# VHH binders against Polyisoprenyl-teichoic acid--peptidoglycan teichoic acid transferase TagU (tagU), part 25

Target 1, 284 residues: Polyisoprenyl-teichoic acid--peptidoglycan teichoic acid transferase TagU (tagU), of Oceanobacillus iheyensis (q8enf3)
Amino acid sequence: LIYNQVGAVVDTMHSPLSRDSDPDRQKEINQLYKEKDAVNILLLGVDERDGDLGRSDTMILLSINPNTDKMIMLSIPRDTYVNIPGRGMDKINHAYPFGIVDGVGGPDLSVQTVEETFNLSIHSYIRVNMEGFQQGIDAVGGVTVNNAQAFSTGGYNFDQGQITLDGKQALEFIRMRKQDSRGDLGRNDRQRQVIQAAMNEAASFSSITKAGEILDILGNNVQTDLDMDKLQTLLTNYAGARNNITTMEIEGHGETINGIWYYIVSDEEINRVNSEITGHMQEQ
Short names: E, the ipSAE of ESMFold2; O, the ipSAE of OpenDDE; V2, 0.75 times the mean of E and O plus 0.25 times the DockQ between their complexes.

## First folded at step 17 (VHH)

Design j2 (from g3 with P105E; framework vhh_surovatamig_d1; at its last look DockQ between E and O 0.25; V2 from the best seeds 0.00; counts 0 for: pae E 7.0 > 2)
Fold by ESMFold2, look of step 17:
Structure j2 (fold): chain B 284 residues (1-284), chain A 121 residues (1-121)
Amino acid sequence: as target 1 above (284 residues)
Amino acid sequence: EVQLVESGGGLVQPGGSLRLSCAASGFTFSSYWMSWVRQAPGKGLEWVATINQDGSEKDYVDSVKGRFTISRDNAKKSLYLQMNSLRAEDTAVYYCARIESSWYEDYMDVRGQGTLVTVSS
């Protein structure tokens, strides 16, 4: 009965990309998961506001190699100055609402833009809103992290050292950047810790017995092109990689163009990112 | 056309108060986080305060905590900064800024022309 409940919720949140209608593409992706090949999953954290299409403020590429049990988290700055297909140069996070307006799809254009920018294949996506993030953390029973420095934001105090966070605390913990002496590296470390802790809780036997509660919470707040078989494969064959997560940063500089701030990334840095992800994926 | 127009600056004595206003137009104001930043004479831009879409979240640079209050009125498409107990170091041009997105508050993509605040005895 648990399998049937999980299958029903996965069907509800399953939102294929337009390219998923290509059977040759789907066969290639299915074979990657079946053969336990490395996969790239794009995480899209979106804001949803009344009367607004939302933006993908969080863009993280998870590159998972189940043969080495390693995962790279590539943080993609939302303001990266890139070509958005059909729109020209803009902030990469605008691909999401442009995809909706242009009839391409929000996740579709986001994935396409990342693929073209970095010359990398993205095999799956997961899109989550802020409510889904908070509810997901609560559903797994909270997360424990090691905070590098004390700070206060969003009405919460975050002590230095080991702390346990509920969903709202976790959201504020990963959102803070301006008080962190390490800048973006500190925020990325906080994101890594929360994601790792959440995956550890989700992989436990107790998370399986809570499937009904988790499914109810994650339904409409999550969209993905992962079907039931791929989700099960990730939770089994790929789960070991959660114990060896490293963060990867994209180096660049800020620049204001016509009154708008962008994050400028050189072609050399794009090539470095591509080489490191590709090398990670090919390691055995 | 996206526009932000600041007003309410002026000359005040130390310990005095000012309220800055920012009129927004050309975008869905209630969908954006908003900030105030300032530029002291001969210095770079410094972040002052940020407020989320409905005003339930506010954050301030340490030097103004307890003295400044950021607020917004979405019906009037207006952002405010109430500045109390002003000090000489608060002298700056203050800019209203639109913050891209709701997940992070690490940048502004549109700002106004600024309004000058001078605190001197």
Scores: ipSAE 0.014, ipTM 0.350, lowest interface PAE 7.0, mean pLDDT 82
Fold by OpenDDE, look of step 17:
Structure j2 (fold): chain B 284 residues (1-284), chain A 121 residues (1-121)
Amino acid sequence: as target 1 above (284 residues)
Amino acid sequence: EVQLVESGGGLVQPGGSLRLSCAASGFTFSSYWMSWVRQAPGKGLEWVATINQDGSEKDYVDSVKGRFTISRDNAKKSLYLQMNSLRAEDTAVYYCARIESSWYEDYMDVRGQGTLVTVSS
């Protein structure tokens, strides 16, 4: 009964990709999760602003291998100069709004763009807006992270060291637009830390009721092509990977092309990323 | 459409003052760090001043410290640059710029058409 209720809530956030309508695709993905194969999940943090469609300012590829209980978190810089199918070369975070405008879907075009850029298969996606992110953090009771450098933003003071953040604080924490001693790479680290912490908190819940409550809170602020079965599988069979997380950064350089700043990534770097992710997925 | 429109430039004598304004539209102004940059004749683009979202943080290039003041009015979606004790070397086209952050650095992603400031006797 509780399961059904949770399922109903999950259905509210279930948003399959267009390609998921293909029975062969469904079978493939279902089998992947059923057989506990390595999966790649694209996390999309969308910064929706008034009057615009938003952009996927946060893009993180989670590669999860349940056989090794290892996870790779790959941060994809939003300004990465890539080919967006149907739109040409642009910032990778533009795929999301372009997908909406083009009618193919924001997550759809984002996923496709990542796949084609890195020559990887993306099996699932999770999209969350800022409100959903904030609500999610609150729903899990907050997150504790290790802040490398003290800073202030959004009316909050973040001390160096271990700090506990609520949803609003976490949002400001990860959205800080000032360089720390590590540069803006610090932002990526902060994002990863918060996500990891959130996952840990979520994993600590043993109650399906609690899970349901969290999902209910998130509502439409979270969209995913994961159904209840796959979510359950992730929580049960893939949860061990959260204890062994490796982070990857994409090396590149900034370049201004036609007056617009882009993060340029070499083919060699793309290949490196591909090799590492693929290798990770193949490990047993 | 994101738009920045500068105004307030003109001819001024050394030691004089000018106040530049920038009108922003098409985006949530209060969410962005903003900057003034300038380009002198025959020179490259130079950063002048930056201000955070609420104005609690300001930074200046050394050559203008004590003379220039950056400020903003989020309700009016406006950025300002008060320029006092102007010098000949301050002659430039001044641009209002929106600041974005990449994964590695802050950068100017949008700027206006600029307003010319000429300091000459």
Scores: ipSAE 0.062, ipTM 0.434, lowest interface PAE 3.0, mean pLDDT 89
ESMFold2 (binder alone), look of step 17: mean pLDDT 89; pTM 0.900

Design j3 (from i2 with S102K; framework vhh_surovatamig_d1; at its last look DockQ between E and O 0.04; V2 from the best seeds 0.00; counts 0 for: pae E 8.5 > 2, placed apart)
Fold by ESMFold2, look of step 17:
Order: C-alpha cells, then sequence, then structure tokens
Structure j3 (fold): chain B 284 residues (1-284), chain A 121 residues (1-121)
C-alpha cells in the first residue's frame, strides 16, 4: 500500500530524457547505480509557468561518489558562454527554453549542453521550479544553515550564525546577491548550504504521513529521470556523501558581446573542471 | 546583434500622456520578460514596470500604479509603456530592458539607448 502510494507520486514526477529511450544507455545507467559507481546529477532551478518558457537560472552539478562518501557541488554560472547544440554560442541557461522550442526537451538540451561543454557524463537530472523549492522546504519543516553575515531582505532578517528558514525565507536567502561582499560566490555558498540542509532533512523522515506529504508536493513541482529504484539507491547507498560536500566554482570573466553580458570560461578551466570531477568519480 | 530601440519620448505638460515603444531585434522576443526602467537627470536607475512573456503578469513601482500600463506585442517584437497623468517627477530617460528569469528578477542583461521624457509646463 505504501509502495503503491510512493510509486504513484514518483511516476508523476518521472520525466525521462529523450535519450533514455536508448536501451543501451538505460542498461549503462542502471548498472552504474547497481554497482554503486559515482554518479553525476544535474540540478536545474527553473522559473517556468503554465504557458511560459522558462530559464534554468540555477544550474548545479552534483557529483556523488558513494565509495568515498564525498560529493562535489559544481555551480555553473547561468550566463556561461557555450555552444548550445543546434543553436550556436549563447548563454548556457538558454538551453532550457531552446530545448522546448526545438522539440528536444528543456532538461534534455540543458543536460546535453553541460555534457558537451565539460566533456562529462550526466546520469540523472532533477528540475525544480520556484514554487516546488518553497513548498519542499516548508514540507520538511524548514532548513538550518550557518549564515556568514547578517542581512535583511524581502521583509526578513537573517542573523549571522545558525538560523532556521522556511520556504519563503530560504528562497530569499539563496537569491540575495547585492548585500554579499563575496558576490556570486556567496550566493553559491548559500545555495550549497540550503541543498545540504534539505538533504539532511530528507534523510530524517519520521513518519509515513510526513514522507507521503513531501512526495506529493515534490511530485507536482519536480521533474526527474530518476525512477523509484534509483531514488531509493540515492537515499541509501549514496546518502553518506551528504556529510562531505565540497563546493567547486568555475573561474572566468565577464564580457559584453553585441550588447549581451556573458561569463567567459577558458578551455584550460573547462579541462580543469573535467579533470577534478573525473578524478573525484574514480577515487576508491 | 541584439538591439532594443526606444521611441515616443518628448516634451509634455503635466497631466499629459505619452506612449513609449521599444522595438526588439536579434533575439527571440517572446521568450523574455521585459521591463521599463528610467533614469532621472543625475540619478540612478529606477525600475518602473515588468511584463512576462505572454503579458498575463504585470507589475509596477508604486509611484506609477494606476497611471502607467505596460504591454507587449510578440508578433511585432515590441514593448510599450502607456504613460498617463504625467508629473514633473516622471521626467527621465526611459529604457526598455530584457530580463532573465524569476529566480533573480532584478537582473537585466540588455538595455536600450533610451528615450527622453520631459514633463514641464
Amino acid sequence: as target 1 above (284 residues)
Amino acid sequence: EVQLVESGGGLVQPGGSLRLSCAASGFTFSSYWMSWVRQAPGKGLEWVATINQDGSEKDYVDSVKGRFTISRDNAKKSLYLQMNSLRAEDTAVYYCARIEGKWYPDYMDVRGQGTLVTVSS
């Protein structure tokens, strides 16, 4: 009965990529999870509404190695100047709406673009909209983070030190940039803390009712190519990695090209990112 | 090249009306939220109004609510600002701006050259 309830919610969220129709690809991904190999999961924070195309304004690669219990959280700047398959050079966050327009799929083209840019395999994705983010945080009872510096925004006060955030507070906490002397680096750190805290709350489910309520909320505002078996594997065999998260930034510089601001990343930096993620995945 | 070209500015008397236009080119206009911002002489930029991709959602700074109306025509790749009951404090250079997503709603990655609105007797 429990299986059927959870299975129905996961089926609602389950949105396979076009390439998931390739049975050889499916066998490779399934075996990777079965053998407890390292996996790369792309998190997409999008702002789409019914009838609107969206942007993937938040792009984070989670590289999880269950054999070392380590995770790398790679923040990918949304304005990164990349080749988008079928479209040419543009901001990486445009891959999402271009995928929809081109009939490829928003998550599909986003994943493909990240893979081709960094020469990395992405084995799964999770796409969440702003409403799902807020509701997910509320459903787990909030998240606790360690705030580096006090600030006030959106009618909320965020004290320095340990604070507990509800969904709306968490959204304002991760969106703030103007008051952080570290700029985007500080915002990425706040995103990391909220993601880590959310994983900790997810790992501490206390009842069937609460777990079901959380999944119901996520099922309406979350899309993923993870099926129930892979979700269970992540929550069991891969969960230890949440205790050792390293953040990774992509170095680059801003440049305006034909009136548009981009984040330019050198080939050397792309190769460094590839090498660090690949090395992390191969550790034992 | 991405371009935003504003027009329709000019000199008007207090209480008068103007309609600003912004012609967009070089990008998929219908995929973006758009805004009007303004800059009074010697002052910083002030956000005025924002409209989503299909025009179903609009928002305004309090000082212009009820007087200004933002609209768009995706077929013509054009953004508009109807300004009624103009006041001296509305005097500014008005810019149309392209907006990236709601996660960080104050990010404007493209701005036009502007059109001057002067409200004076």
Scores: ipSAE 0.012, ipTM 0.341, lowest interface PAE 8.5, mean pLDDT 82
Fold by OpenDDE, look of step 17:
Structure j3 (fold): chain B 284 residues (1-284), chain A 121 residues (1-121)
Amino acid sequence: as target 1 above (284 residues)
Amino acid sequence: EVQLVESGGGLVQPGGSLRLSCAASGFTFSSYWMSWVRQAPGKGLEWVATINQDGSEKDYVDSVKGRFTISRDNAKKSLYLQMNSLRAEDTAVYYCARIEGKWYPDYMDVRGQGTLVTVSS
């Protein structure tokens, strides 16, 4: 009964990519999870507002290897200057709204853009909006992070050191970039910390009922191409990787092109990222 | 002072046309991307169209593609929106917005007071 209820909620969250309609693709992805192969999941944090298409301001690639029980979290700076299929060179976070406008789909074009940029396969995605993020953090009872530098934003003061954040605080915490000398890279670091903390909190819940409750709270604020079976597989077979998380950052530099600031990443850096992720996935 | 002043709104029948204008002052107009955004009654702010500095790049929300045309005259520090084949759903207050990129709201930093466009039979 509980399983059915959870399933129903998951079904509400289920939003397959266009390419997922291909039976061969379905078979391939299903096989990966069934055989407990390494998988790449793209996390998309979208800043949605009323009347706004949103941008994927948060982009994190999770590479999970259940054989090694290791995970890599790769933050992709939102302003990374990349080629967006059908749109040309632009900020990578623009792929999401472009996908919507072009009728391809936000997650679809985002995933495709990441794949083509880094020459990696993305097997699944999870998209969360601000409300979903906030609700998720609250649902797990908050998160504790180690803040490297004190700052204030959104009416909150974030002290240096270990701090505990609720959903609203966490949202402000991960959105701040202007007060960090590292800019968006600092934000990326904070994002990773919050996500890691959230995962740890979530993992502490051994109850399916609790998981269902969390999912129910998230509702339509989360979209994913993961079905119930794959989610269960992730929770059971891939959960060990949360204890061995390596974070990756993309090296680059800021450059203003035609009056717009971009984060420029070299081909060498792209290749490095590709090599590390691919190597990670191949480890047994 | 940076200022944007919209004009050209009014009442029009479905299928009709309007041309909105925006007069910019207080900044180097030609250095900025510009956009039109709109807010329909009871709805949030919606992006409509964007144009780059020299007009070589334009983009539109899907619902207005083929019907609306954004343009600019840098010499006159003016932004325009030609609206054809107007529909009831186009009814909104239209705002001229200065942006530092292709998309609002991330890059929108100033907008005018708006001009009302009402499409009704």
Scores: ipSAE 0.017, ipTM 0.407, lowest interface PAE 6.8, mean pLDDT 88
ESMFold2 (binder alone), look of step 17: mean pLDDT 87; pTM 0.889

Design j4 (from i2 with S102H; framework vhh_surovatamig_d1; at its last look DockQ between E and O 0.02; V2 from the best seeds 0.00; counts 0 for: pae O 10.2 > 2, placed apart)
Fold by ESMFold2, look of step 17:
Structure j4 (fold): chain B 284 residues (1-284), chain A 121 residues (1-121)
Amino acid sequence: as target 1 above (284 residues)
Amino acid sequence: EVQLVESGGGLVQPGGSLRLSCAASGFTFSSYWMSWVRQAPGKGLEWVATINQDGSEKDYVDSVKGRFTISRDNAKKSLYLQMNSLRAEDTAVYYCARIEGHWYPDYMDVRGQGTLVTVSS
């Protein structure tokens, strides 16, 4: 009955992109997963709340190469000044609510914007709101990370060294930046650790004892275009890549344009990001 | 288009009070978390206080807790900072700032021109 319940939850949270209606596209993506090819998955953390469409304040491209057992986590700053199809230049995190308003779809326009900005293919997406993040971490039984620096935020104390985090603690752990002298690099490291720890918990026997809680939570706060077959493939054939994760940064500078601060990324840097990801994907 | 305009600064004796105001225009004020930040002479920006959309959540830097109160009036598109028991170290240019989203509420994308608060005997 667990298999049937997992299948039913996956079908409920399954929210295909508009482009997924193309049979040739679907066949291509299905072959990528079947052949154990490198895949790019866009993670969208949205601040969706009652009465607010939300913005994709967290955008992470996971580039997974199961043939080298390596993963790149590319953190995309939410304030990046990009062209949003149909809207012109704006912050990349506005693609999500613009997609909803324009009838394109929130994840659809976010994926399209990232693809066009970086000239990369995105094969799958996962969208989660803050409640879903917390509940997901709680459902896998928490995560254990190695904290580089003691700090306090959100009413919690985070000691240096090995600590175990519940969902609320994990959210505050990855949100902190002001106290980290490494800036975004430090926060990206904390995000990497939490994602890696969550993958490790999902792969363990303890996650099976939490199956009922996970099934109860996933459908309300998580959306994805992954179907059951692709999820199973990621948890089996692609799981080895969790052991070698590299965080990749996008270089740029801040600029205020008409009173609004943006993160400006040069064409040269865009090309560097494209080259690094495509090179990683092609490595055998 | 998008603007934040601070007012209410001035010269105050230690122990005195001031109320800062910030008028917002060009955006849906009630949809954003807002903050006050300050810059003392020759120093960098320091976060002072943050308030969510409906005012149900407020947070302050430790040095001002119990002395400063952040508030907002969404109908008037206005942000306020009530500053009591002022001290010399509170001397700074005070800015109101808009927070982009609340997944990372410490990122501010719009800031006003500031209002000077001088606490001096």
Scores: ipSAE 0.119, ipTM 0.574, lowest interface PAE 6.0, mean pLDDT 84
Fold by OpenDDE, look of step 17:
Structure j4 (fold): chain B 284 residues (1-284), chain A 121 residues (1-121)
Amino acid sequence: as target 1 above (284 residues)
Amino acid sequence: EVQLVESGGGLVQPGGSLRLSCAASGFTFSSYWMSWVRQAPGKGLEWVATINQDGSEKDYVDSVKGRFTISRDNAKKSLYLQMNSLRAEDTAVYYCARIEGHWYPDYMDVRGQGTLVTVSS
């Protein structure tokens, strides 16, 4: 009964990419999960406001290898200057709204953009909006992170050191950019920390009931192309990787082009990222 | 009541030109970004062009760049799409759409009934 209820919630969250309609694609992806192959999941945090399409301000590639029980978290700076298919060079976080406007889908164009930029295969995606993020953090009972530098934002004070955050606090914590000398890279680090902490908290739940409750809370605020089977597989076969997480950052520099600031990433850096992720996926 | 009424569609030969118009009513036209979208037969809705409140910012789908020009007259509460060098692939019902909110990219929350543009020899 619980399984059915959870399934129903998952179905609500299920939002396949356009390419997922291809039976060959379905077979390929299903086989990857079934055979416990390494998978790449793109996490999209969307700053969605009322009436706003939002942007994928948070983009994190999770590369999970169940054979090595290792995970790589790759933060993709939102302002990364990349080619968006059909739109040209722009910030990578614009792929999401452009996808919606262009009718191809936000996650679709985001995934495609990441794939083409880094020459990687993205096998799945998870999109969460601000509300979903906040609810998720609350659902797991909050998160504890190590804050590198004290700062204040959104009416909250975040002290240096170990701090515990609820959903609202966590949201503000991961959104701050201007008070970090590292700028968006600092934000990326905070995002990774919160996500990692959230994963750890979620993993501590041993009951299907609790998982169902969390999913129910998230509701439509989470969209993913993962179905129940794949989610279950991730929780059972890929969960060990959470204990061995390596974080990656993309090196680059800021540049103003035609009055707009972009994060510029060299081809060498792209290749490095590709090599590391690919190597990780191939490890046994 | 918010209303958008498109006009100017018709049959045109390849290479020809059309100018679409959209008459807006029922809202503060000048406060909204506006867009043109189109739906070709058997295809989904495709974004064509967007213009900000004062016309200082414009954006186009790649396939129409250099051929189409979006413009607006806030005094007349009108949106326009000048379509030049029309191609068969431009055949579609064209809709005027209001962007929800005040910043691009936002949802298109209101659109008209559309006007048919047929490009055929």
Scores: ipSAE 0.007, ipTM 0.301, lowest interface PAE 10.2, mean pLDDT 87
ESMFold2 (binder alone), look of step 17: mean pLDDT 87; pTM 0.892

Design j6 (from T13 with S101E; framework vhh_etentamig_d1; at its last look DockQ between E and O 0.05; V2 from the best seeds 0.00; counts 0 for: pae O 4.7 > 2, placed apart)
Fold by OpenDDE, look of step 17:
Structure j6 (fold): chain B 284 residues (1-284), chain A 122 residues (1-122)
Amino acid sequence: as target 1 above (284 residues)
Amino acid sequence: EVQLLESGGGLVQPGGSLRLSCAASGFTFSSYDMSWVRQAPGKGPEWVSGISGSGGSTYYADSVKGRFTISRDNSKNTLYLQMNSLRAEDTAVYYCAREFESGWYEDAFDIRGQGTLVTVSS
């Protein structure tokens, strides 16, 4: 009964990519999870506002290898200067709204852009809006992170060191950029920390009931192409990887092109990222 | 603490040269585009020149193009402005400023120094 309820909730957030309608694609992805192969999941944090299509300000690639029980968490800076299919060179976070406008889908174009930029296969995605993020953090009872630099934003003071955050605090924590000496890279680090902490908290829940409650809270604020079977597989067969997380950061520099600031990443760096992720996936 | 400190200003005759420096601290200097902005007495701020984080790209206002050169040394966290062929109309307080994106297509300055005065007079 509980399983059915959880399933129903998952169905509400199930949003397959256009390419997922292909039976061959379905077979491929299903087989990947069935055989417990390494998978790449793109996390999209979208800043949806009233009257705004949103942009994927948070982009994190999770590469999970259940054979090694290792995970790589790769932050993709939102301002990364990349080619967006059908739109040309722009910030990578613009792929999401462009996908919506072009009718291909926000997650669709984002995934495609990441794939083509890094020459990687993305097997699944999870999109969450800011409200969903906040609710998710609250649902797991908050998160504890190690803050590298004290700062204040959104009416909150974040001390250096170990701090515990509720949903609202976590949201402000991960959104801050201007007070971090590393800029967007610092924000990426904070994002990774919160996500990692959230995963740890979620994994501590052994009951399907609790999982169902969390999903119910999130509701339509989360979209994913993962179905119930794959989610269960991730929670059971891939959960061990959360204990061995390696974080990756993309090296680059800021540059203003035609009056717009971009994060410029060299081809060499792109290749490095590709090599590390690919190597990780191939490890047994 | 993020800080910018300008130096090198002074009195110079028309046709003369000055080199301004801006010492940056409290942030990853190479990750940010930097600009020089000036404000003359009784006038609003005027953008003068900009440089990319790596220093690979430089930009100039038409009023200073060919006369001013912006550069940076990321190893020293320092921004420079070489000003040649100075004119009376170049008289102003010169500020170094860190650039940031406020929106999808908008650049702004989130921090600037106290400025250094450049006076071009006979």
Scores: ipSAE 0.024, ipTM 0.334, lowest interface PAE 4.7, mean pLDDT 88
Fold by ESMFold2, look of step 17:
Structure j6 (fold): chain B 284 residues (1-284), chain A 122 residues (1-122)
Amino acid sequence: as target 1 above (284 residues)
Amino acid sequence: EVQLLESGGGLVQPGGSLRLSCAASGFTFSSYDMSWVRQAPGKGPEWVSGISGSGGSTYYADSVKGRFTISRDNSKNTLYLQMNSLRAEDTAVYYCAREFESGWYEDAFDIRGQGTLVTVSS
């Protein structure tokens, strides 16, 4: 019964990409998961406001190798200057709303843009808005992280050491940058910790028994092209990688072009990112 | 049209001082928190300092705290950065930025100008 309830919610969240209508594509992806191959999953954190299509201001590529039990978390800067198919050069976070306006699909164009920019295959996506993030953390009963530095933001105090965060606290915890003496590396560490803790809670038996509560909360705040079988595979055969997450940074520089600020990434840096991810995926 | 124009950069010896200015137009200046962002040669952008819309709160990166002072004059639509005790590591192009929040990030910066170059060398 619990499986059927979870299956019904997954069917509601299931939002295939346009390219997924190709049966050969579907067989390829299904075989990849069946053979326990490394997978690349694009996480899209969208900032939706009333009357706004939103932008994918958080873009994270998760490269999961279940054979080495390693995961690379590649954070893609929102202002990265890229070619968006059908639109030309622009900020990568504009792919999402352009996909909607152009009738391609927000996740569809975002995935295509990342694939073409980095010459990588993306096998699945997960799109979540801020409400879905908070609700997801609350639904798994919160997350416990090890905070490197005390700070206060959003009306909350975050003590140094082990702390337990609800959904609102978790969002403020990962948003902070100005008070972290480690800069972007510190923020990446906080994101990694929250993602890791959320996966740990989701994999626990307590999260399975709470499926009914989770079903009602997530609703339309999460969209994915993962079906139930792939979600089960990720939570079982691929779950070991959650304990060995490496954060990967993209080097670049800022530049103002026609009054618009962009993050410029060189071809050699793009090739470095491709080589690192590909090498990770091929490890045995 | 939103416009942010940086000025006041130049060549300075270590230990010297410079004052940067940013002329703002095309928006209600006092409604926005403002920041200075710098970019050293061959490196990515680095946040330097921020100031609230009213000027009542100021913030500094650890690397500049005690040496730099951010200020604003809302009657002149101008943001300032007083830089004292300059070091070679302060060599960078300095940009003026409007701040706004996104849901996923504490800060988002809107940079419109070409910046002003500060070079600290003997």
Scores: ipSAE 0.402, ipTM 0.762, lowest interface PAE 2.6, mean pLDDT 85
ESMFold2 (binder alone), look of step 17: mean pLDDT 83; pTM 0.835

